# Designs tried in a protein design chat: VHH binders against Carnosine N-methyltransferase. Part 9

Target 1, 373 residues: Carnosine N-methyltransferase, of Schizosaccharomyces pombe (q9y7j3)
Amino acid sequence: MEYDEEEVKVLKEVLSAFFLYRQYAHTITQQKRKSMSRLSFEHKDLLLQDSDNNFLKHLSRIDQCIEQNSVLAEAIANAAIPVFCSDFDQNELFHVNVDMMQKVSSTLKQIARDWSTECVEERRTTYAPFIEELNSLFPSDSIDRSKIRVLVPGSGLGRLAFDIAVEGFACQGNEFSYFMLLTSHFILNCVKQENQFLVYPYIHSFSNHVMRDDQVRSLNIPDAVPSQYLRNSQNFSMAAGDFLEVYGTEESRDSFQVVATCFFIDTTKNILDYLDTIKNCLVDGGYWINLGPLLYHFESEGTSNSNSDSQQQPFVELTLEQLFYVMDSMGFEVLKHNSVDTTYMGDKRSMLEWIYHPHYWVCRLQKSKLRFQ

## First folded at step 1 (VHH)

Design p4 (framework vhh_5c3l_4)
Fold by ESMFold2-Fast, scan of step 1:
Structure p4 (fold): chain B 373 residues (1-373), chain A 125 residues (1-125)
Amino acid sequence: as target 1 above (373 residues)
Amino acid sequence: QVQLQESGGGLVQPGGSLRLSCAASGFTFSDYYMSWVRQAPGKGLEVVSDISGSGGSTTYADSVKGRFTISRDNAKNTLYLQMNSLKPEDTAVYYCAKDEYDFWSGYSETYFDYRGPGTQVTVSS
């Protein structure tokens, strides 16, 4: 991909965030130690009463987990430099804000979700419906799956796109976030062994843990090495860029038999732009398969009273009923519709669990058959 | 600097066997996929086999599957290709190559990140 000056700046900030993760995470632990100095003598003694298993030893264990996470974070950044930003200097790191540091922590949790054995049940719930539908629509005994092109927008770390490609489909994943792009590059291209790395995804929250060991537990990644499964396949690719910019073009028109969106359609300011782009890149009679909630990422920005660029753009948040009405008007015929129960990047041992009720649907596009207008 | 040096080629009768070796230096050998590629007279390059860094995963071209076996010794930084039941059409210069498949390229490209000078295999009576 050709980067403009603004994109190069963002890329260097993201690379800097992966390198700065170590020192940032340790400062949080150190702040907790300093907080202890403000406790009463009696409270300090309560936290230190077990010489072999006390709160200070737990903080030291957190620091050890941070070191292991930092090995992974720095491996991701180091692998990315020669591919994405060969001129990046590790000795001249860019300033990064707290939000970017928190995104590194979220990325490590996403690695656990998409590439560990421990999170297989959440992946089964969210990804298996896509695989089952594709296998049903395109049986391998009668259809050459290498001629069926599947687009996975917002592919994150590439797991769903990888699973689809393993079934024999010509699959392209698309992602915009540099946190996801650098990390998916690392897992898809650079990791050479199953279970090569440890990740500690739960160390940054001190809330809702039942057992101390639940917070500091490690997960092995990856559970599969993509290059071992797909090296001789000519039908798997990843595309970097904004979904609207990459697939809203005339060059992308009528290019895919299937678009598979998982926890994606609520990630834009105007959902109608996503519908237009899905329609653009699908062939006539092509299928759109979706699973996700409608938790609109930008709804709060649309209601702000600030003088920002956000005030000049439309924000559209639809209920499912309204979305189906618009889809039908655009030529998307809903063939299947149900709901499922799932978590998303949750900690199954936590006292707090978010259960989503995402809706699953299969639509067939009729470009020549408008329903209402 | 990355160095790859092949050996073990030669003249062999149809149905015979040869074992090729590749000595690698200048990089952490166990971290990289390695491949054997060949070029027959008047033909383009063909990837015949590849092996993961740990040795846990191998693939073979249909033309050599069941006859050739790729292996590696990470302690010795050496890649091997055991060639059995050789055919005249196996006549080629054989190269060992260091490569990483890049899913971001959008194309399945050659396994030629680095390659050695090659070793000649001739299958003839």
Scores: ipSAE 0.000, ipTM 0.218, lowest interface PAE 14.9, mean pLDDT 85

Design p5 (framework vhh_h_nbbcii10_fgla)
Fold by ESMFold2-Fast, scan of step 1:
Structure p5 (fold): chain B 373 residues (1-373), chain A 127 residues (1-127)
Amino acid sequence: as target 1 above (373 residues)
Amino acid sequence: QVQLVESGGGLVQPGGSLRLSCAASGFTFSDYSSYALGWFRQAPGQGLEAVAAISGSGGSTYYADSVKGRFTISRDNSKNTLYLQMNSLRAEDTAVYYCAAERFYSDWGSPSEYDYWGQGTLVTVSS
């Protein structure tokens, strides 16, 4: 009951964040209007010179975009309640901090990245290599793909896992974040039409825009209706929980032919824990396919002594060379290796663009070199 | 979805009084503290006329010359409702009355400055 109580509290906080997005987002726009009230008379006149196309009209347009984003955010939360938290009371929302509000905004941007036509180029560079590799390893003409189990850890909004399942593979996505789990549930199970929703992913930043229209542009989502593609298939599932806890168990041993990690392996304090867990859940002779950078999420926390957990728990950040050395020692034989150039949640119209050079590899696991396996 | 719904219209004799209400949903008045809220009216065969407006900041109010001293605009942010108290009504006050919400700095009397509009409620002043 203690376990369920703590988990339910986090879930109710995330649901509350989706409902509070409207109020919070308008507060930011209101702060911009308050800043204007402090300007000189000369500067106010400059910003209001064009009555049809002035600074305040642009803020009004952003408020309209917030309303549309709120329709999507509330649809996600409302669809999640009967499945994840049937006793949730919308009239008694939990307190939510700024970090959680920023996570809702990031989730909306991730929906654009994974489920719009406009972001297909970024998905092509990051997801297509996995599809091409799986099709090469397991040709549909000779192999029953429904018996090939593929695990996608850190599956986010489920797009890669969905794309793999569409090819005929028995695919399971795994995710820990309730922001991602509620949203992926909505897109995968609840949307009924292509382009059913608009998302305005760029309205919360006032930096590096070339044109005002670039900030307030909408993207249509989703570009595909997942339930229609998978209507006759039982080969797709999503598992909630921490990757190490779910797949580090004896029950998960030798369960998957493929583990596909995309922008995932750097999301833990100790990368060796991820390697142990990938090895645990793969069958002997199974494949690990990876594409991602090594931008260690917890690097800054590893130098902090502010809590006892960070002081006692190991933080391990490896270079690619060191990672390949330990992988080889663990029985992972690297079959292919190259780098690619890509953005991740980038805005092509922005004055600022981050270019990643993630590394792609395919390796095959040999669990034992002992005479008798 | 943002909606404004007017109520309180009807038939009244010259010299009588009516109170119009406008209930807002899909946003809260406190979340839009800089929002101007207003009442507009349209008499048969005529254009929209601004009647009254109330600011979201400081409680400043604005009235058309034709209604000054007779009409009072007010808001209740806790009930998300805008009101128009109409006293000493005249035949020329006969119109469909609309509530509207918008941020403005340039002109409270310009319909184009308002983002959200209700469907309207009919007020008829007749013997």
Scores: ipSAE 0.000, ipTM 0.102, lowest interface PAE 23.9, mean pLDDT 85

Design p6 (framework vhh_5j56_2)
Fold by ESMFold2-Fast, scan of step 1:
Structure p6 (fold): chain B 373 residues (1-373), chain A 129 residues (1-129)
Amino acid sequence: as target 1 above (373 residues)
Amino acid sequence: QVQLVESGGGLVQPGGSLRLSCVASGFTFSDYSSYAIGWFRQAPGKEREGLSSISGSSGGSTSYSDSVKGRFTISRDNAKNTVYLQMNSLKPEDTAVYYCAADLSWYDSTPYEGEYDYWGQGTQVTVSS
């Protein structure tokens, strides 16, 4: 909202990361070639034996895929400049570390996951429960859905928030990461045709591939043009910032009928802070719908091997049973609870696939409930 | 075994021109989908300085350090397995031993010394009146 020097610095670093992705990604393939050059002559002969299908030709194919990914990465950054940072100078890029470069690569995978036809099955297993529940709670034949405000914290590339808005709800996505915010802006507002871009989401890992072509396969994005679906809707927005800071305020109190959290609740040091903030921004009698694991992102920092600053901050990781007890004490009544089987960011052709068993629940908030009742 | 041999050095007056040649043996440019050849120099009492590089890939890119950009031009002849450095408008500060170096693992050309594994013995260039 307000001009922030630190936020502008982070934004310029993220923009720089999207422009530097090309150089960084090629450096990784260069290091693979350098490893090849250090092999014995016998091993080099083995890798180069097939003139039509050798290791160096595969690395050259990966470089071609990097060029195509770079077209998308630079399109995202260029579209963001006039909206988010009009004074950004492409000739004066900010220093970017390896972690930020890896986040650009991860963002490209997330574009494939949330905005390609090929990933619809995985996306449907995580998002359909929210859509079905909202349709059940707020039937369109009896309720004006434009008056039902739904908050989606940690909305990533905005797909779930978009899907909710398409159903007629007044939906706000919230995201902290500029990697996600710039990319979601691009897809939601700037792309004008289905399948306009190619993304090569699997080129940065050399592990667990069965076929060379599995690593260098492309996906078309987007599977839908969001601006065309939302043409007549004034009820979709994205809010930038930390969930606790944006929605923990008095101004945000009693603002939403629904909070929908998908793979979000475990992304903080103290889960109780998230519960307090959800309670703050929900209306009395409002609903909290969750689907996710409890894979606490900051668990390692809560150990004795953390820095002194993080040791001064509370870390709270709860089991589902403990979480439900606390939720009940805070006034959240669990109406539904089950588990779902799903993948997340999975490569179906990979030798390694992670299967999650996230828990789904629907709660109704009673703000005036005493802890002893 | 990989070998690089520089030639074409010598004595020239300020404002003169020289063309250095680097002949590679023990590998051919056709044997690798990617390689880079770089030119470096070392003047007495100074650290080794990267000057220029050329990628061996088809349609390969070139790069130049600021000190030689616009005056030096790198080129290659893949059939002769040779890289050239055309040096124009030579200055006394260009006096140095010039080295050819190869990186058989490089996609994009850069004049970063730490990336090169094979080095020639050097050729002396002296620019004086």
Scores: ipSAE 0.000, ipTM 0.156, lowest interface PAE 17.6, mean pLDDT 84

Design p7 (framework vhh_7w1s_2)
Fold by ESMFold2-Fast, scan of step 1:
Structure p7 (fold): chain B 373 residues (1-373), chain A 121 residues (1-121)
Amino acid sequence: as target 1 above (373 residues)
Amino acid sequence: QLQLVESGGGLVQAGGSMRLSCAASGFTFSYAMGWHRQAPGKQRELVAKISSGSTAYDDSVKGRFTISRDNTKNTVYLQMNSLKVEDTAVYYCAADSPYEWGDSYSYFDYWGQGTQVTVSS
């Protein structure tokens, strides 16, 4: 089918991007060397003389960090080939654009966030509320957690889904991005020991660093070996595909006791589609637990004049007040609601840090609630 | 449904201090909460508001009153210092519903029963 053919093409492009990361990243440092060759004599004397302030030596250090990142990136791709695309030929790489290269770099930063000891505090702020709520709703001494199915849409690298499964719940993560799917497969199934790999997540930006060592610092991953916890795999699964397509079906109806969304509900063009799909896949009396902002990812696309006159699609962005009104009308009863202070994929040593005030809520679904049409 | 219960209040001499508490129950929320007051025969007026981490005060109480919130207890406080006779009023805790239409800046959807504050000369 054309759809399957197109999906295989995307997968091969993503695999190619992981292999091309090394040469692309080195090209960027070479462009910086070339730029620096054009400095005035005075400026070259300040930055390029043989001293602690030699910027060419710093670029050489960044190249060493790129080599280490490339070991990880290529390990991810090589582990994915026999599982996802056994006919992939490393000698016939697909053409990839700059956006795909930037997604590999972003994926490496996400590995640091979700799977290093150093980033545990950001995970504690964003993921621990889900674990605490699930433990409160379903005490292990009175409830067989293996019969409680939890869906984690937009599961990224699978850390929250993994943490939920470790507590004994039957957890399914869902993700659309092959950058995330290949990488989560690698970490969840292929890594054999704690701290097996180094990642250098901060080398691709030259902005807002206090110390040169802050830019070229490494983090050890992973902080846990997931395969040791998931050896039988009976209670943990990953589903690839668009959330609306996978869980908006009749087959997915009444399938989960809990839906846990973390930094997810603002990732669609029409938030009402996400609400319909969450309602579809939850059982009556099931729980929706959310933590996230409302930073609508498609807002600029919906108002852009680049959309053709023939391309009609609804874009719906709601304030929290409007969202809760719609949720109530759909049968979601809000049981708990508060705000949380957190960073998201932040660098604590950077001069620039984005602080979010995402909202946390727990809802219980009443599917039999009459909705006036 | 959300219920707001005020506590504190009573009689105090001019120049004194008083702390009001407002406990939210039935539904946990922290979007926007505030304190209003109403003197006999006058309209209710906003005294102080807290939304997320931001606070706002009426000019008549700025520097004298402090609003704070404990999200763990779902409780909002109003610390009143340097009280004046003209601060005498019934003080109402108010909250914007996160799922009802309302101008969260000037209109609140939920109201407490009120607590009397009387400042003697």
Scores: ipSAE 0.000, ipTM 0.089, lowest interface PAE 23.9, mean pLDDT 82

Design p8 (framework vhh_7d4b_2)
Fold by ESMFold2-Fast, scan of step 1:
Structure p8 (fold): chain B 373 residues (1-373), chain A 124 residues (1-124)
Amino acid sequence: as target 1 above (373 residues)
Amino acid sequence: QVQLVESGGGVVQPGRSLRLSCAASGFTFDSYAMGWYRQAPGKQRELVASIYSSGGSTNYADSVKGRFTISRDNSKNTMYLQMNSLKPEDTAVYYCTADWGPYSDSYESAFDYWGQGTQVTVSS
């Protein structure tokens, strides 16, 4: 597999980040200990008064949790090397910044969200509507689902795409982030037993915990062994690359019966580009199913004074009402629309809970209804 | 009054063994990570081995893996370093340390408390 030199560098930085997670995470715990060493003698005594459950013992428990997370992080990286970067040298790790380290921590939290039993209710509220809709539109008793191609852009760790493929559909997930691609590869292809790994997704924040045990609780992953379902998978694939570049081409025109977007359409600078690309890759009469908020990821970058040539690109953020007007003009007919209440990557035991009110819709595309605005 | 007292150092021939002990007093021993550092002639101090407060996790420098074993007895407030297959390059002053943890190769001093050191010399 040929990658350009810039892609190879990014890949090696991501691999290095997974290996450096252990050292980085322990350094943060060390910094907290060192900060606490500057407390008054009275305050130190208060924190050490309980020999069985003091603050220093809690920091030691966090270090043990970091060791377990590191087993998982290193397993992901080691499994990825022969597939993605066979010439990677573990003795010559690339420099990684704090943002990349935070992305490893975020990835571990996403593993808990997508592949643990404890997070099944959040997946039920966000993923089940897609499965129910697809089963309704394409009944297995009358339709050969292997001929129904479903695209899942921004598929993350591949759980929704996997769930769709298990129902018998020809499903392709698409993802740009190497943090997601390496991790989804590991879970989908390399894990052989249910509950094979422990992940401690909440250890990196000291805020909003009710109980110390809430911070250091473990989740078992995965809740299912994907390789047992995918051993003969002619109908499941993952495509790496930018959604606009992969599916905006002539080759991708009229290729999918369904596009399923979950927490995806707000991840671009110009939402109109996403609409153009969805329309390009859908067949005439094809369906677009969406569930998500409109929390535009690049909103702040659009006001940046950066001298980059990327600043020549337009930034477009639409309200739902405006989005529906544009969709109608492009030939998307809204068949169903409602809102859903859900969390996303939340900690149910935390004092702080983010509750989203994402909107769910089903559209049918009529390509002949193109109108220039 | 915090105190760390090392013992067990000495002069030995290559291939032999020594066991270092560190007796701790004046703090809640089972709440602190413990470690052994060494300083060889003409070199910077380096972490040799560390052990978490729970005793469940240990760490070793690559130069001593498979030869040295760190352990602790919380009931006796004592930490040990079993040194097997000693080499001339193991010659150094060995320091007992108590802190909240050393977890980076570049971390110069993570330990709050230091002993006075015990000399280990490996030569014929």
Scores: ipSAE 0.000, ipTM 0.208, lowest interface PAE 17.1, mean pLDDT 84

Design p9 (framework vhh_h_nbbcii10_fgla)
Fold by ESMFold2-Fast, scan of step 1:
Structure p9 (fold): chain B 373 residues (1-373), chain A 131 residues (1-131)
Amino acid sequence: as target 1 above (373 residues)
Amino acid sequence: QVQLVESGGGLVQPGGSLRLSCAASGFTFSSDYSYALGWFRQAPGQGLEAVAAISSSGGSTYYADSVKGRFTISRDNSKNTLYLQMNSLRAEDTAVYYCAADRGYSYEDWGTLPSNEYDYWGQGTLVTVSS
């Protein structure tokens, strides 16, 4: 099964990145040791005088944590090979850049966020509103939930889509990143027991730690075994591809009763494209449930002075007020609206915490509304 | 006192293989990840050159261009031993091979290896590649 030679190349680069994570992460630790070797004699004495508890011993603890992260990273890659790229040769790795290595580290943090017990409060704050709303709109005692199709765009590691499917809904997650697709496949299909793996999500940053142990602490994953709940694969699926390309088609028209977007709608250059696609795939009278900020990921590219190809594409960033005006014009009636306080991929022990005030809304689509009235 | 003792050298014909070992005493690999380890060689009439190095954790390795694809460096922290597997040996690989350790203040940069920054050196073991 060959779809595209370019896609196969990207897939092999992502697989190579998971295998190369170990050597890359240790190289960063070596660079820190080299930095220490450049210190004056007086400074070396200050930092390295305690043979049992010094800065080099801490770097050695980080190296131990890297080995454990590498067990998880390599397990993800090895599980993916027979499913996604059966001809991949791990003895002939593709060249990968620093950005791809950082993507592996970010993915390990996402595993901690979506699949550990320590991060349950952040998940509850961001995901529970969707579950509560769906349970309210579609009571199980009067509605066959297997006929209610819910789309979760930008589903990442599939936790929200999984939680929705567990409630009995026919849920489809959509994701574009192979880092997320390979990892979600591993957790959703390959893990056999709770707390099977350790992840050390905080080892790659040396900033804003109060205690050394805060940096090198482990989390157990996963907090649930998804394969035990996925017996009916017809009720849960993951679709790979760009949201606009997959769901902007005629085939996707009027296909879902609900679209649930969590920290998603600001991940495109033109937010109007996302609104068009949500409207396309929703049925008449269908619901759009959103929770998220408006932290537009491509804003800086649109303001670049560079003569790049990106300057030819429209960049549209709307305030919430402008967004609601456009939504109303498109036939989205806002039924509920409030704000929520939450973190996203935060470290509660860190000196620096980003607190978001994302907005939550429930809309019902009326496709028959005339845009000129 | 820290000691490094090499073994496994000897006479081998071109195309043959040898495995060198370096046993450490006076410090431990398993309790002190700060020790970076390397193999260096000195051919007759030439200066000391870096052959291979391995980071304190074993996660990063360096190889001289002349040995890439033929030599493999590894460490066993539980046995306090460093290894160099040498395959497809050539006449130009003839040299005295030295095991070296630094106490973690220096490091092997990928593609660079400052040999004069290693703290401890073995006595050397002779490898002779000839018919």
Scores: ipSAE 0.000, ipTM 0.173, lowest interface PAE 18.2, mean pLDDT 84

Design s1 (framework vhh_5c3l_4)
Fold by ESMFold2-Fast, scan of step 1:
Structure s1 (fold): chain B 373 residues (1-373), chain A 127 residues (1-127)
Amino acid sequence: as target 1 above (373 residues)
Amino acid sequence: QVQLQESGGGLVQPGGSLRLSCAASGFTFSSYAMSWVRQAPGKGLEVVSDISGSGGSTTYADSVKGRFTISRDNAKNTLYLQMNSLKPEDTAVYYCAKGDYSGSRYHFSGSYTFDYRGPGTQVTVSS
């Protein structure tokens, strides 16, 4: 009982964060205005001249972009209320911390990444290998794809899971974050036409812009209307919850023919827990397809001198070589392995580009293989 | 919103070592020079070390040169200060500070970095 009440509280905090994005974002712009008021007289003359290129006019343009982002953020929250939290009152918002506000901003960037035309190249590099592999393993002319169950852990805004479902597979996305779940629900179920919304994903950073217009540029979303492609609800679902809790159970044993992990396996404290759970939910002879780096999300918590929770559980970070040894011992036979060059949530007009070299692999599970033989 | 959070301070004997960390968020970390700034009791702010955005260039105050090493992990948005051969004169609150220039150049000002510093971590060197 206490668990359900706490989960409802978190959901109401997330909904409140989407509604509070507007005032929070304007506060950042106002801090910039306050900073400008502290300039020397010489510097004020350079930046604050009465012209269309005045820096304060640029901040006013950013405020206009915040208003448009707020339309999208509030649309997401309003669509979620009747489905996720029908008793939520938007006139009685919950307290929201700065971390939650930053998660709303990150979610808006992720909408641009997963659901805009501008970010199609990054999606092609990261998602196309999964689609090509699935089409190769399960040809539609000889296999009923509706009987091939594919699990996408850490599905975020559901783009990869959606793309897999469009190919005819019975696909389930799994996500823990309500920021992602509310937003994916909105895009997958509530948007009715291509390019219905604008998002301004780059307005909150003043770094590495070549042109002012690069910072305040909008992207149209979505590039596809998912509801027009999703014709049978049996073929596509999204499951809320922690991957280990949902799929580590006896109930989920031998449930999926494929597990597809994209930028996911490094998001846990102990990577061995993820391997155990992938093995649990796959059928014998099932496939695990992965693309991602090994940038362990909780590495710093395991070694931090912060209070006692980080001392209560194991933190395990493996090199790819060590990971492959463990996988082999568990019965995963690597069939394909290569590296890929890609960005992830990058701004291609930025002076700074971070290029990942994630590794792609396809492996097949043999559950009958003895672990210690 | 720029956020900087220091950790790793504490009480240490003369000649001892400490490693300070600073978790940064709300800006493109690798695009800014970063500094460690300290304030001893009853004294003004002293910049002890800075590092370029790429990590390719570093500087040190004469008072700490050869004893302290600044480094950064741009993938983790974290700044570090390794402090060796600590002296009683190193006793201060240590602040992580964002520089006022983008890119890999050294560039900061005491006034600007003051507005973009964390809450600080206390280092006490005493017997």
Scores: ipSAE 0.000, ipTM 0.069, lowest interface PAE 28.9, mean pLDDT 82

